# Designs tried in a protein design chat: VHH binders against Protein PLASTID MOVEMENT IMPAIRED 1 (PMI1). Part 4

Target 1, 154 residues: Protein PLASTID MOVEMENT IMPAIRED 1 (PMI1), of Arabidopsis thaliana (Mouse-ear cress) (q9c8e6r131to284)
Amino acid sequence: LVRIGMQKLSCLLSVEVVAAQNLPASMNGLRLGVCVRKKETKDGAVQTMPCRVSQGSADFEETLFIKCHVYYSPANGKGSPAKFEARPFLFYLFAVDAKELEFGRHVVDLSELIQESVEKMNYEGARVRQWDMNWGLSGKAKGGELALKLGFQI

## First folded at step 18 (VHH; from w03 with R32N)

Design y03
Fold by OpenDDE, last read:
Structure y03 (fold): chain B 154 residues (1-154), chain A 120 residues (1-120)
Amino acid sequence: as target 1 above (154 residues)
Amino acid sequence: EVQLVESGGGLVQPGGSLRLSCAASGFTISSNYWIGWVRRAPGKGEELVARISGSGDYTSYANSVAGRFTISADISKNTAYLQMNSLRVEDTAVYYCARYSPSEYSFDYWGQGTLVTVSS
C-alpha cells in the first residue's frame, strides 16, 4: 500500500463483548473466548478470558481495547470528502478446549465506522458513537448469536 | 525466578483514587507475557480487573471497572500500574498482580496481593 500524501490518525478501538447466546445445549460446558485481531496481519490479537457456556449462554462482560492507526486522505475542499484507508478487524468466537471447532468469522472495517462518524459529525454534531453488533454463529453454534458493542476514540 | 510484587493499596473514601503498582522480575512483560490485575472481594470469587500486553496496544477490562480504571505498563521498569478512579465500596478487595499467558488463556504466576478498602 502506498501512503504518499496520507495522514495518520491514532485510534482506540473498543469492543465490549457482551455474550454468546441462544447456543445449542450441546455446547453447554464448553469454555468459549472471543478474539479480535487485525485481519490482514497477525501482528497481535486480544481475546477475552474464557467463559463457560451455561444454559445456552456465555456471558463475557469484558471490554477489549486495541490501539491502532488509520490512514486517510484529507478532503480537498472541492466537494471530495476525506477518504480513509481500509482497516479491517477480524472477530470470532472460539472454543478454548476444542480448537477444531469453528463458529464463523466476522469482519468490521474500522475506517467505515470512522467515516460514518465523520459524516454524522458534520450533520448532527455527534462525536461519540457506539455500534451494537449481533452476529449469527455457525457450525456447532448454529442458531446462536454473538453480541458485541463496538466503539472508537480518536 | 518469576516474581510479582504489588504495592499502593490502602484505605480510600468512595469517589477517591488509588494507583497500584506491580513490579515484575524473572521475566519481561511482552507479547508472550502480559500483566493482569485480579481481585478477590470478601466472600466472593476471583474477578479479572484488567490486562495489558507488553506493547500496551492491547488491554482489557471487566465491565464493572471500565471507564474508571486504567491499566498501563512501563517496560523500562518492567512494571505495570492500575490507576483506580471513582472508587466504589464494591471495589473493596485484595488486588493481585499476575502474569498472563495469552497462548494458555490463563494466569500462571501471582503476587501476594495488596488490600484496597473503599469505605466512608
Scores: ipSAE 0.913, ipTM 0.968, lowest interface PAE 0.3, mean pLDDT 93
Fold by OpenDDE, fold request of step 21:
Structure y03 (fold): chain B 154 residues (1-154), chain A 120 residues (1-120)
Amino acid sequence: as target 1 above (154 residues)
Amino acid sequence: EVQLVESGGGLVQPGGSLRLSCAASGFTISSNYWIGWVRRAPGKGEELVARISGSGDYTSYANSVAGRFTISADISKNTAYLQMNSLRVEDTAVYYCARYSPSEYSFDYWGQGTLVTVSS
């Protein structure tokens, strides 16, 4: 019922996972992975291959892709922009052999990124957007950072 | 018995294209069992190339092949494919199809491999 009158947009979310950096020496030797999943559902997730920490860094050099749909109400032509339904994704670093460890979680709403881009597209015509992300880590990884490139294609 | 059989390898010139196939049996490509391609170049170690979930909604690529290679799957045939475009000499390798278990973060069954040679 909520989606009555709404339009559906096909989207390809891309996550280039670059590296976990500036990790404490105590993390050397751990195998790490990065997980991306829909926030509200546990219906699937994609993770990187495990990467071992060496000299305070884990270099993933892997790109993850998620096919998904975003729903929106079109603009009414009276100055009201298109309104997108929230599409939050959860990102987190994890230790493969130490699941009890937590390093923090980050949420990105894809609909917000798309909405921002659509507003700009009226001027630039670009269908592919990308953001460089550098997120601080917590717990045992305090002081470290997760570097990735977040993008989408519609 | 779980079995994976690769096909489609061969000799191709730089800039050319090849399509590899992986016929899986003994299990169903699904959310629990993904398909991946792993390659081993002469004198080098294993390199992850691409992975795909049963639904096809989730894929991953090594950055070295992203934008050039495309992994896909036909669930009705329980077969995965690797479309390789814009091939380079450094893509020369034995390409293995393997079953990936997300819960184990590893590959557990492998095909015999198919040789891809990119040479002028």
Scores: ipSAE 0.911, ipTM 0.967, lowest interface PAE 0.3, mean pLDDT 93
Fold by ESMFold2, last read:
Structure y03 (fold): chain B 154 residues (1-154), chain A 120 residues (1-120)
Amino acid sequence: as target 1 above (154 residues)
Amino acid sequence: EVQLVESGGGLVQPGGSLRLSCAASGFTISSNYWIGWVRRAPGKGEELVARISGSGDYTSYANSVAGRFTISADISKNTAYLQMNSLRVEDTAVYYCARYSPSEYSFDYWGQGTLVTVSS
């Protein structure tokens, strides 16, 4: 009964992990990865292959895909738009051989990306859209940034 | 004994398609053991192509092949597949199926390789 009136979208989150760049020289030689996970569970994680930092950059050039579901209430005849339940994902850079190092974490809610894409259309469908992200890093990576591109498919 | 056996390589024209298969034995494709494809072009080092989790919920691709290649798995056959579409001359390589360990961030067992040649 909890989800009466809600429908399920099967979604594929895409994460093109471009690079971690402008890293301090002290990080050269570290092997880095980028993890994307569902915020509610650790078993829903995927990470890039390790990439070694050279001259302040780790060039991942890998696209991750995560199958997931998003529940929504369809638009009604009174002009209310479709409402999507939150589907947060956690993103972070990590050092494969020094996991105690933390470089910051970022949360993106897939439901918000979907909402932005489907505002004008029949709420049973969605547009493919890309969001370019350039996130500042913290800790030993201060001054650096993580570049990635997000998208989804329905 | 862990074994990975590739098949489906061959000669194909640019823009064409091929489907590679990887039959796994000695382990089951699972959350602990993923399957990936790695390629070696003549005179080049190894390049990741794609990875798939045991559930199929997680995949990854090198950016050079994303959107053109699709990895999949049939758990009932303990077999993974690589569908390669829109092939380019640059995709010419020996393609290896390999077992990926997410906890070790690495491939630990490799097949013999299957040659894919993209040429007119």
Scores: ipSAE 0.804, ipTM 0.917, lowest interface PAE 0.6, mean pLDDT 88
Fold by ESMFold2, look of step 18:
Structure y03 (fold): chain B 154 residues (1-154), chain A 120 residues (1-120)
Amino acid sequence: as target 1 above (154 residues)
Amino acid sequence: EVQLVESGGGLVQPGGSLRLSCAASGFTISSNYWIGWVRRAPGKGEELVARISGSGDYTSYANSVAGRFTISADISKNTAYLQMNSLRVEDTAVYYCARYSPSEYSFDYWGQGTLVTVSS
C-alpha cells in the first residue's frame, strides 16, 4: 500500500573511505574499520579491511559499494515533482579487537542525496554526485574525525 | 577440503585487459564466506584488490584499482571473477584468490596465485 504508484530505481551507493584522523594517542595501535549498512534491514553490511592507527590516523584508501533500491513517485505533467522514499544508511567506525568501544554513528539517507542531485540539475543545470563528509567522532575517539566521500550511480 | 584455484593470468601490454577466475570448492560463496583478490608485487607486501559478498550486493576495491577492475561472482558455479581493464605496469603481481570471512575481518584460505605481467 505504501508504495502504490511508485517505481523502483536500482542504485549503487559508493563510499570512498578516506581516513579516521586526529585520534587521541591512546588509540594508536588499534585496528579500525568503517562499517556501512542499510538501516532499515538487518541482513548485512560491508566494512573496510582493518587499518591500524598510527600517529593518530587510520588511512583506509578503500571504496565500498552497496547495491540497493530506492522507490519513487515519478514527476507528472501537472507540476508534481518526483518524490523519493527514504533509504537510510548507517555509518560507524569500530575497533576490530575491542568491539565494546563506540565512536558514534551517523545516518545518511540516499533518497535525500538523489533528491538534491535532481533539484540542482533542474534549477541550476549542474549535477552533484559526490558529497564530502567529515564527521566528528565520540567516545574514546572524541576530537577525531571520519572523512568519507559519498556518491551514487543509477 | 577448502580449495581455491585461480586461472587467467598472463602477459599483457599496458592498456590491455585480462579476466581472472577463481573456482572455489569445499565451501559455498555466501553471506559468511566472501571471495577476494589480493596481489603481491615483487618487493611489496600483500595488497587488497577487491572483495565480493555471496549475494553480489556488497563489493569493495582498493582505491588504486577502483574504476578499472570489476569483481563478480557466479554462485551457480561457485566461481568469482576479476575483470582487469586499463592495465598498468604497476599492476604486475601474483594475484591470489582468497576466502574472506566478514565475521573475522580476514582472509583464511588462499589459492596458489596466478601471475599477471604488464609490460611492453
Scores: ipSAE 0.808, ipTM 0.916, lowest interface PAE 0.5, mean pLDDT 89
Fold by ESMFold2, fold request of step 21:
Structure y03 (fold): chain B 154 residues (1-154), chain A 120 residues (1-120)
Amino acid sequence: as target 1 above (154 residues)
Amino acid sequence: EVQLVESGGGLVQPGGSLRLSCAASGFTISSNYWIGWVRRAPGKGEELVARISGSGDYTSYANSVAGRFTISADISKNTAYLQMNSLRVEDTAVYYCARYSPSEYSFDYWGQGTLVTVSS
């Protein structure tokens, strides 16, 4: 019974999808999307609207929000800190008209973002709830990068 | 048949708020059929505004409206809403409610549109 004594946080993961950049010229004209899904469930996913590559860039300019829950064991009165259960999300760029193309996959665990935010607050009195990400792409998109900003709200 | 009926458009001052409604019929808002808002300013093309899944667990917004607009749904009324806050003159457009298909990455049924004018 993994969750005996655990509490539930209702969280909203935010994903500002900025752009896929520095893409090879061979990708100009492709329609791309970015998908975010919960890794450990069979729930649906959210993806950006398609964006066509022009001059090595697809500028999505769309923010995705995913409602989810994170379970945690509260801090005890004897100095043990709160511990958060893993909540991984899968992120990937895809070609809407050529699904066989693979550009790499990235996993971000929301529990680790929450823990980092709490630890920063406790140690330095600061709270961080936004992370700028610039991920290298692979496959046909090698040399390119996916730019996005992650955050959460409780 | 599938129908989408928008309401709540009108004239509002910059910085003001407005709430649009979209009553859906002929289908149920669900995981397979989302609702979205798309706008078209005079002489401009279509611009995504927002989308919401049937469960409400997934939403998206164009960056131009993120933080100012909120999409929601009331499944019991098969109705979606767009709360528009901190309105700007560039938000002036005809706002269309549309049915979004996640599997096709596109909108397939459109309402008649409701005009929103932001002007001092």
Scores: ipSAE 0.803, ipTM 0.918, lowest interface PAE 0.5, mean pLDDT 88
Fold by ESMFold2, fold request of step 21:
Structure y03 (fold): chain B 154 residues (1-154), chain A 120 residues (1-120)
Amino acid sequence: as target 1 above (154 residues)
Amino acid sequence: EVQLVESGGGLVQPGGSLRLSCAASGFTISSNYWIGWVRRAPGKGEELVARISGSGDYTSYANSVAGRFTISADISKNTAYLQMNSLRVEDTAVYYCARYSPSEYSFDYWGQGTLVTVSS
C-alpha cells in the first residue's frame, strides 16, 4: 500500500465565516457566499447561505464543518519527527448571481495547521486549534477583506 | 410529491435537551438534496439553524446554536435529526425542516413546523 506505516486521523475542520467587509459601494446588493472545498474533489463542497452586501459588508455568521482524514507517519525513536500528508482546502468568496466575478482564492493545508498545533504545544505547553484569518480580496472586491476563524477537532 | 414531516417538539426546561426528527419523502437525502432546520420565534423572522449533506460529511450551523445543537441523518430511513442540548429561553420557536439545494443556494420545500418551548 502507498501509505505503509501511516496512521489515519479522523478530523473535523471548522470554518466560522464571519464577514466580507470594506467592500466597494458598487458591490452593495450582490448576494455573496463563501465556499470551502477539499482541493482533490469538485463534488464535495460546502458554502454559506447567501448574504446580501449592505453598507460594504456581508455578515455570514455561519460555521461550516467538513469531515476529513489526515494521514501521517509517526515520529520514530531515531530522530525523525511526525510527518503529516498534505490535506489542502480551497476557500473563496463568490457572487451567487454573477459567477463570472472572481474575488481571489486561498488554500489552507490542514496538515500545516496540525503541525503548527503540535509544535506550539511543545514550545508553549498549550494546543492551538483556532486561527483567525483576514484575507485580502481581489477583482471587483479589491480593498475588501474576508474574515474567518479556522479550527479542527480530532 | 415532496413532503417533510417534523416531530419531537415540546416543552423543556432551560438547560434541557430535545431531539427533533424530519421524515422526508418524495426525494432522497443526497449530495443534491440536503436537509436543514430553520426556526421562527414569535414576532421574528426566519433564522437558519443547521444543514447536513446526504453523506453527513458537510454540516453548518448558525453561530447562535453552534456547539449546542447537532444535526444528523439516517439515510436508510431518509430522516434527519436535530439534537438540541443546553436549551435556552431564546431557542423557543417553531422549528421547520426544509430541503436545501446546494446548486440553488436555497430551501425549496418546507415542513409544517414543530413547536419548541423553553420555559421556566
Scores: ipSAE 0.802, ipTM 0.916, lowest interface PAE 0.5, mean pLDDT 88

Design y03
Fold by OpenDDE, fold request of step 21:
Structure y03 (fold): chain B 154 residues (1-154), chain A 120 residues (1-120)
Amino acid sequence: as target 1 above (154 residues)
Amino acid sequence: EVQLVESGGGLVQPGGSLRLSCAASGFTISSNYWIGWVRRAPGKGEELVARISGSGDYTSYANSVAGRFTISADISKNTAYLQMNSLRVEDTAVYYCARYSPSEYSFDYWGQGTLVTVSS
């Protein structure tokens, strides 16, 4: 895709996968993983190592990193801020040995995180940001939560 | 034959740095075959340290080493590296290089390991 007039920003997305918690007892013993991939394309993905559910929790304690680019139109001289092209990422918990199980999917647009950071602080101050996420799970994992921390570096 | 050979281990003081190398042969570091480092400390089980995809676009770290260790790969040499900075006594372990298969969510081939000792 040709992006005429747009600038390219190198970005490092960080995903600290803390744990899946408050899982039903029926999930004890399952090996779970967390997958992060680009939403629009299946051009690769990164997963945590499998973690076995014990006492309703799977403690991953692993940080995933994705090098990517975000495109944006520069701010104009009239006070309009930079406009970033959408860069959505898909997050989901999966069972290694039971691929048919679905626990829900979550989407985060990296460009929105960057945009927010740039708007709240000047670009020079938006080098690193982090967001704590706690997502509810569905299906067999209903009642459980996936805890992770999102961040990026420019 | 798949082979992984580690090097670079040794004795360092706390706060010091060390760079490990892993020369892979019999396969190509790629999207299908990542490289990882796994360590085994005395009296403890195996712990994932870091993983890297062939492109280098995807990496992972144990939280215990994130920010201090950096995994990298030179595809032209089919070699992976682990730069270890700000080393701590608890980082003392045998460090193994291993081939990781994303599709299998597991490591399948391992090197012999290299000892890293962090001691004052």
Scores: ipSAE 0.912, ipTM 0.967, lowest interface PAE 0.3, mean pLDDT 93
Fold by OpenDDE, look of step 19:
Structure y03 (fold): chain B 154 residues (1-154), chain A 120 residues (1-120)
Amino acid sequence: as target 1 above (154 residues)
Amino acid sequence: EVQLVESGGGLVQPGGSLRLSCAASGFTISSNYWIGWVRRAPGKGEELVARISGSGDYTSYANSVAGRFTISADISKNTAYLQMNSLRVEDTAVYYCARYSPSEYSFDYWGQGTLVTVSS
């Protein structure tokens, strides 16, 4: 209903999961994974293969891809820019063998990334399609960081 | 009985391309059962290459192959594919197709493997 009159844009979200780093020694030996899913729906997610923490680091070296759609209202000829519907994705680190552990959750709105890219394309002449993310971790992983690179393709 | 059968391996020059196929039976490629490719190079351990969900909406790749390899699936044929482009000598390996259970974060059934040799 909300999407009446809106345009649909096919998008490929890419998430290069680099590593979880600076983890406490108490986490050594744990198998960790990174999960990416749509925020609003638990149905359907992609996760890395488990990676064992060694010397305070889990190096995933894996890129995840999610095919999705983003909806937007086209710009009008009177100076109103295109308006994208929010498309939030949830990111979190998890322990494969200790699901009770929580290390924090992060949300990224894909529509904001697209909007930023479109703006840069208009003003700089080039589309920016990659963002380096470095998120602090909580719980048992307090002091650690999750490093990943976000990108998308339209 | 769950069965996975690979095909398409062979000898190719560096920079060349190959397309592997994995015919699955005894289960349906779905959200519950993904397909993955795992390779084992001579003298090396197993390395995940790529995975794909039943819908095809979710995929993953090792960074070593991302941008060069493409995994896909035809649900009507219950078959997965691995398109390998810009092949390198270090891609030489036995490539195994395997069923991946996202709920278990593991592979549980494997094919016999197909040899891919990249050599000048």
Scores: ipSAE 0.908, ipTM 0.966, lowest interface PAE 0.3, mean pLDDT 93
Fold by ESMFold2, last read:
Structure y03 (fold): chain B 154 residues (1-154), chain A 120 residues (1-120)
Amino acid sequence: as target 1 above (154 residues)
Amino acid sequence: EVQLVESGGGLVQPGGSLRLSCAASGFTISSNYWIGWVRRAPGKGEELVARISGSGDYTSYANSVAGRFTISADISKNTAYLQMNSLRVEDTAVYYCARYSPSEYSFDYWGQGTLVTVSS
């Protein structure tokens, strides 16, 4: 019922995890990971392999892929655009050996990325297919940043 | 006993392809036990290549191989595969299949390795 009249779009979310940077010296030696999980389910998550902080940086050099579905209502011929159901993902940096440390959590809704890509194609004639994210960290990592590159395939 | 047996290594020209197989026994590929590939080049340490969850819904790749290598699994055979395309000389290494534990963020059981040599 919730998805009556909607189409299912099989998507592959890609997350290139670049680095956690500008970390305080107190974090040198910690093993960090980046986790991506579907926000609305208890399904498993994917995380990077642990990377040790050296000189204020953890360079992950790993790309994560998450298969998912996005439901949408197609555009109609009377000017109503396609509408995509929300598909939020949760992203966070964590310390493998010190899980009590919190560095902030971030949410990205894949439906919004898809919508932006469609709108840019219609108006500017170019498809946006990569989003560079640079998120400020909090807690013990305050002043640092998490750098990722997001994309999707259909 | 947990066992992981790799096969499919060999000599290939740059730009060529190979497909590695990893037959797992003593456990089932699942949400709790993923399969990964790790390689060791001559004179170098271990480098992650790829990982796949039991459902196949989650994969990862080292950036050095992303777009060229594809990990897959056939759960009915409890076997994982690594399709390696557009091979380069720097891909020359012993490739190990290993069991990945998401809860421990680590590999705990390793195969004996299969050699891949990329050269003219």
Scores: ipSAE 0.817, ipTM 0.924, lowest interface PAE 0.5, mean pLDDT 88
Fold by OpenDDE, look of step 18:
Structure y03 (fold): chain B 154 residues (1-154), chain A 120 residues (1-120)
Amino acid sequence: as target 1 above (154 residues)
Amino acid sequence: EVQLVESGGGLVQPGGSLRLSCAASGFTISSNYWIGWVRRAPGKGEELVARISGSGDYTSYANSVAGRFTISADISKNTAYLQMNSLRVEDTAVYYCARYSPSEYSFDYWGQGTLVTVSS
């Protein structure tokens, strides 16, 4: 109901998973993965291939893509920009063979990224935007960080 | 019986394009069973190339091929494809189609592979 009168935009979310770095030595040998999914539902997710921690680092070197839709109210022509409905995605590092371990969870609202892009450059021009993300890790991975590059195409 | 059969490999010049196909049988490409491409270059280990979910909504690529290769799937034919553009000499390898199980985070069935040679 909340989407009545709203426009639907097809979007391709890209997540370049660079590496988990500065991990404690106690994590060496663990196989790690990175998962990206919609926050509101577990209906589908994409994860990296497992990567083994070596010398405090897991180098994934993999890019994940998620086709999704975002909804927005169009600009009213009176200077008010388009308003996008929230589209949060959940990101987390996990241990393949130790699912009980938690390393923290991060949320990024795709709609906010799109909104920012629209405000700066409008819809014209480059359709791809990218943001570098470096997130601190928790739990057994405290002191470490997850390095990602987020982008989208509309 | 689960089977995966690759086709489309061959010789191509650098900068050229090639399209690989993977015909799957014995299972349905779905959310539970993805399709992936893995390659093995001479003297090197296995490298993930790309993966795709049944819906096509979820894909992944090795950074070495991202932007050049595109994986797709036709569920009606239970077939996956790998469009390879801007091929490089270092892309030379045997390309294997494999079934990927997200719940297991691994590939469990493999095709026989198809050779892709990029050479001037």
Scores: ipSAE 0.906, ipTM 0.965, lowest interface PAE 0.3, mean pLDDT 93
Fold by OpenDDE, last read:
Structure y03 (fold): chain B 154 residues (1-154), chain A 120 residues (1-120)
Amino acid sequence: as target 1 above (154 residues)
Amino acid sequence: EVQLVESGGGLVQPGGSLRLSCAASGFTISSNYWIGWVRRAPGKGEELVARISGSGDYTSYANSVAGRFTISADISKNTAYLQMNSLRVEDTAVYYCARYSPSEYSFDYWGQGTLVTVSS
């Protein structure tokens, strides 16, 4: 990938992992975790501590932070706004003791969040914005949902 | 021999600050071996406080401390730190430093702990 003329922006992605909810009774007793990693690279990941499902819910009450860089082309002064290179992250729920189980994967492009903030002219400062995410789960967790809060700081 | 030694605990008033240190030996803080802080308050179970990867690129916090506590690491010293600001009475606990293995999703070695008492 050619990044000639592009600028590098340091970013802190924050992921408040709220809970996995409305899980089938068959999942009660399982220890679950939430993993966040860069989609394109396998140079690491961050996951929550395991949380045991009780009464159809796993309450994580944990916030994950990822330091990363986002590349962008600056505005050209001719009315063209800055353009950010895609920076996708993968999010998924997993069972600690049953890694063969899959509950679905979700992708969020950090660059889109940043772009949206830039367009609103409120990307300056600490935590720019927060996005509430509620994702449906699949597999054994079908009918359940994963609740997260995403944010970033530049 | 893997060893973790905490320091910096003590008595502090509500709203005060305290900085804990964790000196690790017998292993290197890295992507394979993170450092975490876990606390045990009187009459309560263990609670994760914070974790940090070797690179520092990955951190986590309990929501109860997020925004108030900051975990950091100095790889050159193989030492982790926990900066605790805006301390509350409910933060009173023995704070343990522990080695976290992300591949195992667990802590495997623990320090002896350092007592943090927040009281007016």
Scores: ipSAE 0.912, ipTM 0.968, lowest interface PAE 0.3, mean pLDDT 93
Fold by ESMFold2, look of step 19:
Structure y03 (fold): chain B 154 residues (1-154), chain A 120 residues (1-120)
Amino acid sequence: as target 1 above (154 residues)
Amino acid sequence: EVQLVESGGGLVQPGGSLRLSCAASGFTISSNYWIGWVRRAPGKGEELVARISGSGDYTSYANSVAGRFTISADISKNTAYLQMNSLRVEDTAVYYCARYSPSEYSFDYWGQGTLVTVSS
């Protein structure tokens, strides 16, 4: 990636991990975690503490924070709006004691959240900084869902 | 030997603040050894409070304390801190500093605890 003329924006991604819900009965008793990591590198991940599935749900109730940076090209007087370089994060549910199980992976690009927040400010006069996510699970967890709330700070 | 020594507990009124410290020895706070705070209220089990990675780039909080508590670390002093603001009566507990292993998803070494009492 060419970063000539780009600026560095320090960001804090917040991930409120609410629950994995509507899980099949075969998953009761498993210890689950939710992992968040930068998609572009193998370094650095954070995951919730393990939560045991009871009655089809694992209630994490934990908020994760990831420091990162996003490069951007500032808006200029020639009609070029600010442009943010992609900053994808990978999210997945995992079973602590059965790592071979796969429940699906999800990608969220922080640059897109930042851009949406800027656009909402320009239109509505208020900046949106929280996004509720409800993602369908796959594999052994098919039919279940992962509930998250995403945000960022600058 | 691995040791974790907490300090900074005490009695405060609701709405008050405290800052806890955790001095680590026998290991270095790193990508493989994070620091966390866990609390135990009378008659209750362990409750996660917060965790911080060695770099400080990754933190987490129980939702019950998010926005009120802040974990930090000073690697040059091998010490972690918990800033507790807007304290409530239900925050009353013994607070333990503990070493967290990301690869084992668990705490393996614990301090002796420091009592925090929030009461009028």
Scores: ipSAE 0.818, ipTM 0.923, lowest interface PAE 0.5, mean pLDDT 88

